# Ledger of designs, part 6: VHH binders against Probable acid ceramidase (asah-2)

Target 1, 379 residues: Probable acid ceramidase (asah-2), of Caenorhabditis elegans (q09551)
Amino acid sequence: RKVDNPDFQPNCLVGGPDIYDPAQSEKVLWFDVNLDLPPRQRFQQIAKAYKKEIHAVFDVLNYFLTIIPGVNAWELIGNMTASALDKGMIMNPYRDEVLGIAEVLDVPLGNLVFLNLFYEMSRFCTSIVAQTEDNKDLYHARNLDFGQLFVWDIAAQSWGLTEALKKVSVNINFFKNGKLLFKGSTLAGHVGVLTAMKPHKFSLSMNAKVQPDIINVAKWYMGAYENTDLQFVMYFDRWLFENCDDFQCAREKIAGVKLLTGAYFILGGANPGEGSVLVRNTTSVQFERKLFDGANDWFLLQTNYDPDKDPLFIDNRRDPGNACMNKLTRANVGMKGIFTVLSSKPNLNKTTVHTVIMSVTKGYFETFIQKCPNPCWAF

## First folded at step 20 (VHH; from k1 with T58K H100K)

Design m3
Fold by ESMFold2, fold request of step 22:
Structure m3 (fold): chain B 379 residues (1-379), chain A 126 residues (1-126)
Amino acid sequence: as target 1 above (379 residues)
Amino acid sequence: EVQLVESGGGLVQPGGSLRLSCAASGFTFSYYSMYWVRQAPGKGLEWVSEIDSEGSYKRYADSVKGRFTISRDNAKNTLYLQMNSLRPEDTAVYYCARDKGEYNPFGTWEEWFQHRGQGTLVTVSS
């Protein structure tokens, strides 16, 4: 549904000036993570490099939660999460990886684990998989929208959490047995990946559902293992890239895994037609949308709503995004074209942290910190 | 070759104490989380305790909390289990085990670890 406010009309930038500058992707640093190291050591270099910026994220979250007088909710959540850890609710290697970060940051373990969980539940996105007209390439891209309603900064006209998260955006080359295994983007302090690609094999991004499964979250906190055996979808994502070598393997594992809460898995492969959106509830695939499946054509676009449901009228990124992709046309699918679509409002908004654009076939991986020029949607 | 050798078991009266040791070799001990597990006669494996690679994070089964203490000495490549206030139901073969370092989202808790030792028998009876 189209937004009613005259100052916030959709604005597709296709056909306008060239705004794609790949040199801007160099602002997001690359780190090597060696999976042959003990888990406790794997992320310490990143944690040291971003210690100040990660603490700034904690400060924003703490401030937000203390504006409700009478309760230190940040400390309470940290204590509750620490209690869940004592029940064994986070498995190795991820637990030891988080312990290594906590050592560097000198923060309570429960609050750091909560930050990792928070990243799981709050990733609002636009993800696109598109195939070029010549059938030679697939492109996979996403906007990460995060931090809405967390401390609006009037002078900057932006969300305080979103601005803090831009400063912890990092890219990782994951190595195993001395070889590049896969590439990912994430937020420093987190041991999962938000967007990832095994070059020449497959790519994945994950979008949260608007309604999380609150019952499963409560079961996790109480130490119930049924329906929560896989703690977090972002850790599964990392396992997937460590253990699958093609699109078909990834699709099969995504279909079979138990999840804490439902998610959208946007999967791209190396061969023509290998593009899917798998809509998951906690136990099964609800829907699968595929490139060239009769209902879909050369691109798939996924936000945070099931295909059979209308988005909320104030959060309709689906229809403007689809319209802008159609204006781009299949002939113009590429790094520049997709960047232009994802820089178009409202898919670009004040909660947008970054855009990742990947080509599985060419092995390209570019991450762009985004800024939405005024006038711009708050979310 | 990874080797884990448990020792310190024996016969003890209810309410008594024992200290188990696990000597590690063939790998960098300080890199790995370690576990104690036990197997009572005719029963399956039961998880007892866990300690991280630096000794800063420890977990215990509810049945042993407050009575058992896990510790490690990374300079001596040795894992310990101090068992106090022992009960007849603590009778078991006790094994130390190294963390596998991998997670299988399709597996169970018994896949958290690898390379058990030979075990040391603890018998609690009058």
Scores: ipSAE 0.264, ipTM 0.656, lowest interface PAE 4.0, mean pLDDT 85
Fold by ESMFold2, fold request of step 22:
Structure m3 (fold): chain B 379 residues (1-379), chain A 126 residues (1-126)
Amino acid sequence: as target 1 above (379 residues)
Amino acid sequence: EVQLVESGGGLVQPGGSLRLSCAASGFTFSYYSMYWVRQAPGKGLEWVSEIDSEGSYKRYADSVKGRFTISRDNAKNTLYLQMNSLRPEDTAVYYCARDKGEYNPFGTWEEWFQHRGQGTLVTVSS
């Protein structure tokens, strides 16, 4: 059968029909996680609520990894990861939090721990921080693009992993000492946060670099970092929100932490001009982009490439995203405007799981499950 | 008030055995991972072993693996260290410690442990 091959081209939806419907954010459920509870109890409610959906994610990963003849890679990587856990390569409280989830899910612990590591290393994203024209508000938003190269689902016209991940998207209110400490979004079965905000204080999203440091990951599996200060980025994020109360504290800690692999930290604050992208290698800040720093103006947009490098030609979300933000203009920065930009192709693509839009100053946090209508690029 | 009381130390010949106990009170013992650490004369603290809150996972320092066994009895609020095939190098004050429950990425490993007891001396000598 012959079907015309659609040409891919950017499509900025700014200026078109209003597609922002905040009621759709209510489809992503909120759960309270009380950090005063013993770690094993903290995430069990979420695990119970999403047990079927988490198993569906495991089924997709298992299918992908067993398609290679002669090797049951899913069982192998589960056993290797269990060995790393026995070496103490995931520190408390995160180890005990994962154990609490495992009590509910009835899955091999090694495969659950691998899922948590896998989320650390495979985050492709567009993140935006933008300041309103009146200088009163700062918006921070991101698309999570995840599921590249995992089993195409013909009926869904999408990636099987991406579709499964949409169903485990969850929002969390983290409480400590009886008070709301911070809000985040994550994927059920994971104890890190993907996108988070301490209302009226600061916000953070994190993008992976195009290639993870595979050598450091191998060293991690061999126990090279046992009882050290090296961190998974997503666990460091949780520590930041538990221990910092402003933009400057968060920026200082991001600059000083030792990481397993490099990442992009997109940081927003409560005061005018408090927006940064910190480009990190494993030990230091390589580069920082800031709002209103001469080279940048009222917004910052970050994908998965260093600012001084060209994106791959098949994955240029940077230039269309920047163009769409400029078409929006500063006057129209807000929940609706930013949602429209992040729903524009190719920043919206078939790997896009969800969009999170935050305002630190107003305390807004909305998460939207995304679907990219055809024609839409596969990634 | 959190309290940990170690006991069972003493003088033993090389190749001998001892069982250390740690009585816990003032907190819900079954909620916490527990540790044994030791301090040899003139040395800093050394991590010896750990056990999770339910006894599902145990870890040991390489220097004691195969000779020491950590265990816990949550009904009695007691942590144990069975020490076999003792060597002169095992001479130290042994402390039990409770897991802090929070990891500080900028701290040292000693910040992982809270609330140590006063210790029990183990001397391995002929």
Scores: ipSAE 0.069, ipTM 0.577, lowest interface PAE 6.0, mean pLDDT 84
Fold by OpenDDE, fold request of step 22:
Structure m3 (fold): chain B 379 residues (1-379), chain A 126 residues (1-126)
Amino acid sequence: as target 1 above (379 residues)
Amino acid sequence: EVQLVESGGGLVQPGGSLRLSCAASGFTFSYYSMYWVRQAPGKGLEWVSEIDSEGSYKRYADSVKGRFTISRDNAKNTLYLQMNSLRPEDTAVYYCARDKGEYNPFGTWEEWFQHRGQGTLVTVSS
């Protein structure tokens, strides 16, 4: 996991120089998505703008999947996904949205759908919700870690996929009926949202489980599910922001939806104490952590492991993250403070694509492309 | 209001062919994917086929693949289903449907295809 220095230790940057620069967030572009347009047209502007960069992501994935001589695994996966699509497993409007992107990119629909699904299952993230000292504001932030085991560049000491994903990071304003509905961060080519916020309402980030339910995914590919009960989390996330207007609504819907795979839902609201982590399996809430509840205090930090279980020894981002937050103290909760924590190693590592920081109460939404200078953790 | 009117159903012998038509009105037909669904006696709605707004992408249920062909004429606001090599198992009321337009994670196929016509009966019998 460690790179350049095997003796490298976690390093919390709290108390050090100011590294927060709001101007850096401007490097991530904002696009408008009009939900009143026909689905196939909604994301075509983004696809056109990032056509080359999206293809670069495909190239990296294709390279990684080319592990068997004489077999085009990328094509095979695309065909399998296409087969699942032929069985009606993906519903509109998302199907047509992806179709529109595929047309712009000139790629098979199956491959693009696979890419979207891949984003749902392969994210190793750090999410934080924290309440300010005066109880007036809540901050919600996430590091998107993606790229481990995908083409390590020895010379650059970076993951090829991670670098490719940095280039396709985008922010989106979603509009409906001519009005801003919610904001989100995602990757170009993706029709879901990875991190999102409805200003003055609620915010959400989803972390994948380290042990995803691959069986259900396989069943999906085989068309074994004949109903619409099991949902893709990323599609559900968009639905939440379209249909909920507060923390409680979002919480209830998250608790009740049937999912293809389990996940961690990190939820922030507009009122004091409205911060939660819902641990979901496919059918129910296994565990819920709330701000100021039980042993929990003014913040919650969630990675890719169940709260009651130890993380993998080579992937302990939880303990250092918690320690760094404690060092920050509640008095310093804010854009700068949270950015500093999420820029601290190992929460910042070679797989970190970007950092998103939100404040529902303030209406803040900033995305930062990250770099982890050596020495750094590989993941 | 969305209106869909199916026609072309009837009695046919096994191995026979039928062509169903659906006249659409009350919405911009060329903006929407369209669907054929069917309901056999005592069974729920079954998805049969779909076509995107431009007719460039078509999908079929495994049970009808290779036998049925979906098509559309946007200039005429009409959806078609050519059914060949019909089997007794294909006996059902066939509905032309438009999707609800909004994703519902708590919904059913019935709800998703709420915009459908009165249907046309197809009976395959010797």
Scores: ipSAE 0.673, ipTM 0.860, lowest interface PAE 0.9, mean pLDDT 91

Design m3
Fold by OpenDDE, last read:
Structure m3 (fold): chain B 379 residues (1-379), chain A 126 residues (1-126)
Amino acid sequence: as target 1 above (379 residues)
Amino acid sequence: EVQLVESGGGLVQPGGSLRLSCAASGFTFSYYSMYWVRQAPGKGLEWVSEIDSEGSYKRYADSVKGRFTISRDNAKNTLYLQMNSLRPEDTAVYYCARDKGEYNPFGTWEEWFQHRGQGTLVTVSS
């Protein structure tokens, strides 16, 4: 897409009014997860707090699946996933963690696990890593876009799923041995992490590929990967933050882990120039972009497409995002500046659940529930 | 400190049965999934069976499925493994284990099952 559509014109808010309000981040609650507890207990407090909201997510998904006459697709998916569980496809501690949540919610375990998988495969996002002008700080941010094709609400002019997910957005402090280990943003009911930061160490966000490897998912359901080193991306993220203490460690582990599906790993470090995007398939790094490397400059923006390929015609968030960052300039990299960019259309769209902005060097971590008033892109 | 003490091993003929027990202490047994693993002579550690904290979820290695039954008594802090139709290839030291609490995709079973007892020897021979 090289020519702007007059009906849906990108709108970079840089240079406009100040729209950054850190107080708005307070709407997303913080919870403590103690990793020293039995896995079954670790996420129960979050599940209790968001029980009705999580059920609302299930309701939206179930409603969507009822479009198939004569088939209870939701039940079927649950049963299939339960079968996968019986085959050992969900490993501890994650199995027990999910089991604990399921008990609180009083829902079938299979459906909850499916939800977790769904979160992994459907993360259509914009991620940004940017270095400040003085090279002292790095900012890492992402929009979580989720809800495409799931129950458009004409009255609300929004996706039902997107709205439901906004209500289950949570921040988590992960503790181990009585100390804060890392911070993350996720969705209640999820045992992984979507966006995370180990203060003064490294940060990570992951974007899904527009064409996930569905075959591997099918194989997973069939138990093909029983007792293998295959990881859900989001579960791997937790492991990464529990076990790595710097950018290089994280980078190496990301490069080597076996994944159920390919993904884009956006990685930020504590030192100047430590910003990269790793394009992964299930077995290897296909491509890596680094700050200040080659044609790359002071920032990297990654959506859901390979860097060397054009985005889908109807989903070009990359070019407008890059243009908006360039308009921001390196001098204005910060919480406010990055928030403004990620609040600009089409990076902000009807599927945008929340914006996360973090700085490893500053220890900043803020999550903002988003809203895209009309006119706004559907996705 | 996590303590696991296995018992019930011994010499048995092919087709025979044994029941292994594991006494757990040093942690709240009823809150954790438990495992049986085994190590045959000259081989690495092998996963055999697992059970969740409440006994509602059980899983078995294909090699023992239909022959072994895992169970637990949380009131007694005890894990069990009923082994029927034993085969010579079942000969191994059997360990009761609790997982590390963190799955390492780059790790080994030995690392993941670092919390295990001294084991009990099961010898299946004619």
Scores: ipSAE 0.773, ipTM 0.905, lowest interface PAE 0.7, mean pLDDT 92
Fold by OpenDDE, fold request of step 22:
Structure m3 (fold): chain B 379 residues (1-379), chain A 126 residues (1-126)
Amino acid sequence: as target 1 above (379 residues)
Amino acid sequence: EVQLVESGGGLVQPGGSLRLSCAASGFTFSYYSMYWVRQAPGKGLEWVSEIDSEGSYKRYADSVKGRFTISRDNAKNTLYLQMNSLRPEDTAVYYCARDKGEYNPFGTWEEWFQHRGQGTLVTVSS
């Protein structure tokens, strides 16, 4: 069932004023992570730079979780996660990387690990992969929507968590053996990568499913998956970018890896037509969409719902997004065009933290902190 | 080059105790988590215990929990494993190891613990 929002109508900005300003991407800082360093040291620079802002994220989460008087849910979650760590559920080098961050932040390890897991599970996003008209370039972009249901600020007309996350958005250059391996966007305190690109090789974004695999998460906390092949995306994504050098390799690994939770993998390559959305459950690919599978499939847009199913009627970002892309037309695929689409409501909403736009073929990688001016959808 | 030299192994009766030592060189010992692993005759490499660089985090395999204690002296670049209440099933070559630093979800323990010493033999027999 498709129901229009009675208060707000979709508004595609295509054909309007130019709103793309590459200078705005410079507000998101770049850091270097040297993978040759001891794991505990790899992310300490970022943690130090954003110590205050990361603490602000913790404060918002703690505030939100304090919903029952007399129950410290934040502490409880931290302790539970710490227990999972003691059971070996976080493997090196990621454990030591998180330890290093925790040391800098002076926070309980369990809470920081929880934060990392939370980032992996709560990615309500819009991802787009599109091929240019001349078939020479591919653009891959994502809106990170995060913070829904976390502390609505009436005065600010914003989500407290979303605003806090905007302040910890970072870009990372990952180095190994003195050479750049890949680029990524993430949140300070996170040891994974949310959106990433290996220049002239492939790009990746992952969207969460609206229905999480709660049972698997519970089992994880109980230590049931120690020494198993089940992976968190944060482990797998980094491994993927460290070990794959092309679209096909990445696709095959994404298809074959066992996951703790299902997800949508949006993958872009360097060659014409190398764009896919892989719908994954924990063990296999349920569905795959590819560029040019249909008559007009010069782009793929993926939110948090299965492609063959209707989105929740109150969260239809897919149809307006598709309409806006169609309005853009293939001829206008580029940094500016894609930015305009992802800045259009409701793909742009009050939960949108940032927009990332990549081009594997061009080697472009830009992150934009977003703001949705009123009137704007809550999510 | 990473060098790890284990010592302290030997023959012991069931219920006995041994203390293994590992001398580390060729890297900054205090920056890395360290591990004890073992390989019984005819079996694969088995994880036994791990300790973080600061000694604040320790973990043990269920088979040795409550009997073995891992510790480290960063000033001496030495890793220790105190083994109490030894059992015949503890018979194995024990290796001190540093992890590869690159987790491979498709890899093996041998690959992950490629930085290991020559090992020290522990035999538990009546």
Scores: ipSAE 0.759, ipTM 0.902, lowest interface PAE 0.7, mean pLDDT 92
Fold by OpenDDE, last read:
Structure m3 (fold): chain B 379 residues (1-379), chain A 126 residues (1-126)
Amino acid sequence: as target 1 above (379 residues)
Amino acid sequence: EVQLVESGGGLVQPGGSLRLSCAASGFTFSYYSMYWVRQAPGKGLEWVSEIDSEGSYKRYADSVKGRFTISRDNAKNTLYLQMNSLRPEDTAVYYCARDKGEYNPFGTWEEWFQHRGQGTLVTVSS
């Protein structure tokens, strides 16, 4: 069942030199989003700050999609998305928030909405939730791997999209009623969150499935559903943090929500043992993994495959990741240890945009723009 | 309390025009997208048109596209619907509606438009 990449060998950095540098996390900027502002205005500051970089993302996507002569796929996608919007398929406040961004960027709303949905089609992420030895703390981390098949740069030895996404990685403090509500990592131009934490409450990361429900997405575009029927994962993630104050609440909502596409929800809480991976299809929980439950121990590692299925031959990040965590041991669970694991190949690869490490109990939230030196897996 | 008061409905011949107005109060009007919905006799609530909080983006149902125009005046807390080239199938009670503001993924369409006025009747008949 263990299939190694034929091109490269895994390399766990645990036990090696210290590569954790908290100062590097400062390169990812923090922005404040005031949820009391009109939705249209909430994300405009971020959009303005990253206008050029966001456009660069669009350029890469457009370049990739224009591979078919005579077909402007980018425009078509935009128009299709716009059509879905015209049917009211995206609810406020998210729609107006995206509208505000679109105006700043001077791009069609449909294209930007597509970008917001793009993450649901992403592949190849690693998430980890781990309990410390003394059971007092829990660490939650994720690698965002995205960019495969989008313009390989031979000179840079990287994916064009991955590099573009690195430049639009941002952290956000979300405020409500003048108070910090929660923290999150996202990509400029997006109004949802990819990874988030409510200090002393709970944390969340979402991994896409390698095989998304494309049919359901198509149905959505065709207007087969009411606007309240299905949720985008990034928007739902944000909603969770706006509406839940603990692990159990988040778990219940994740279990019950209808989704556009299935996903893996990695959830961390403030109490010992509150670490779970919920495997979701569009309508229900297929499987749930819990810390210290059954064969599970002090950590859970989730990539983009069902726990009971083998990863793709060319994409085994699960086994090496697990091995690396085991090498780390429970005693070394922390910011440094987890960073080291997620910086180990192949969990670190050419598609890795950034690493986020959180501690609900400690209130830590750090984002690191990643680089994978050669030799490195393409994805 | 959210208050929405529609006006401007009436009897009109096919091909005629009407302009509906909605006076809003009890909330920050400029913070919310506004909607026109309608309910024909014996039918369910149908979305007609939507306008964003700033009036920069407008959407229409296919059935009314090219004939209806939604607009708003935030200074006056008023929503408008210009209806041209009216058809018998446009006969309905028209409601001004505010979005809920807070999205609920577990909610219903009816819940989303729970803030509606009493409506104004539009009858298109020869």
Scores: ipSAE 0.772, ipTM 0.902, lowest interface PAE 0.7, mean pLDDT 91

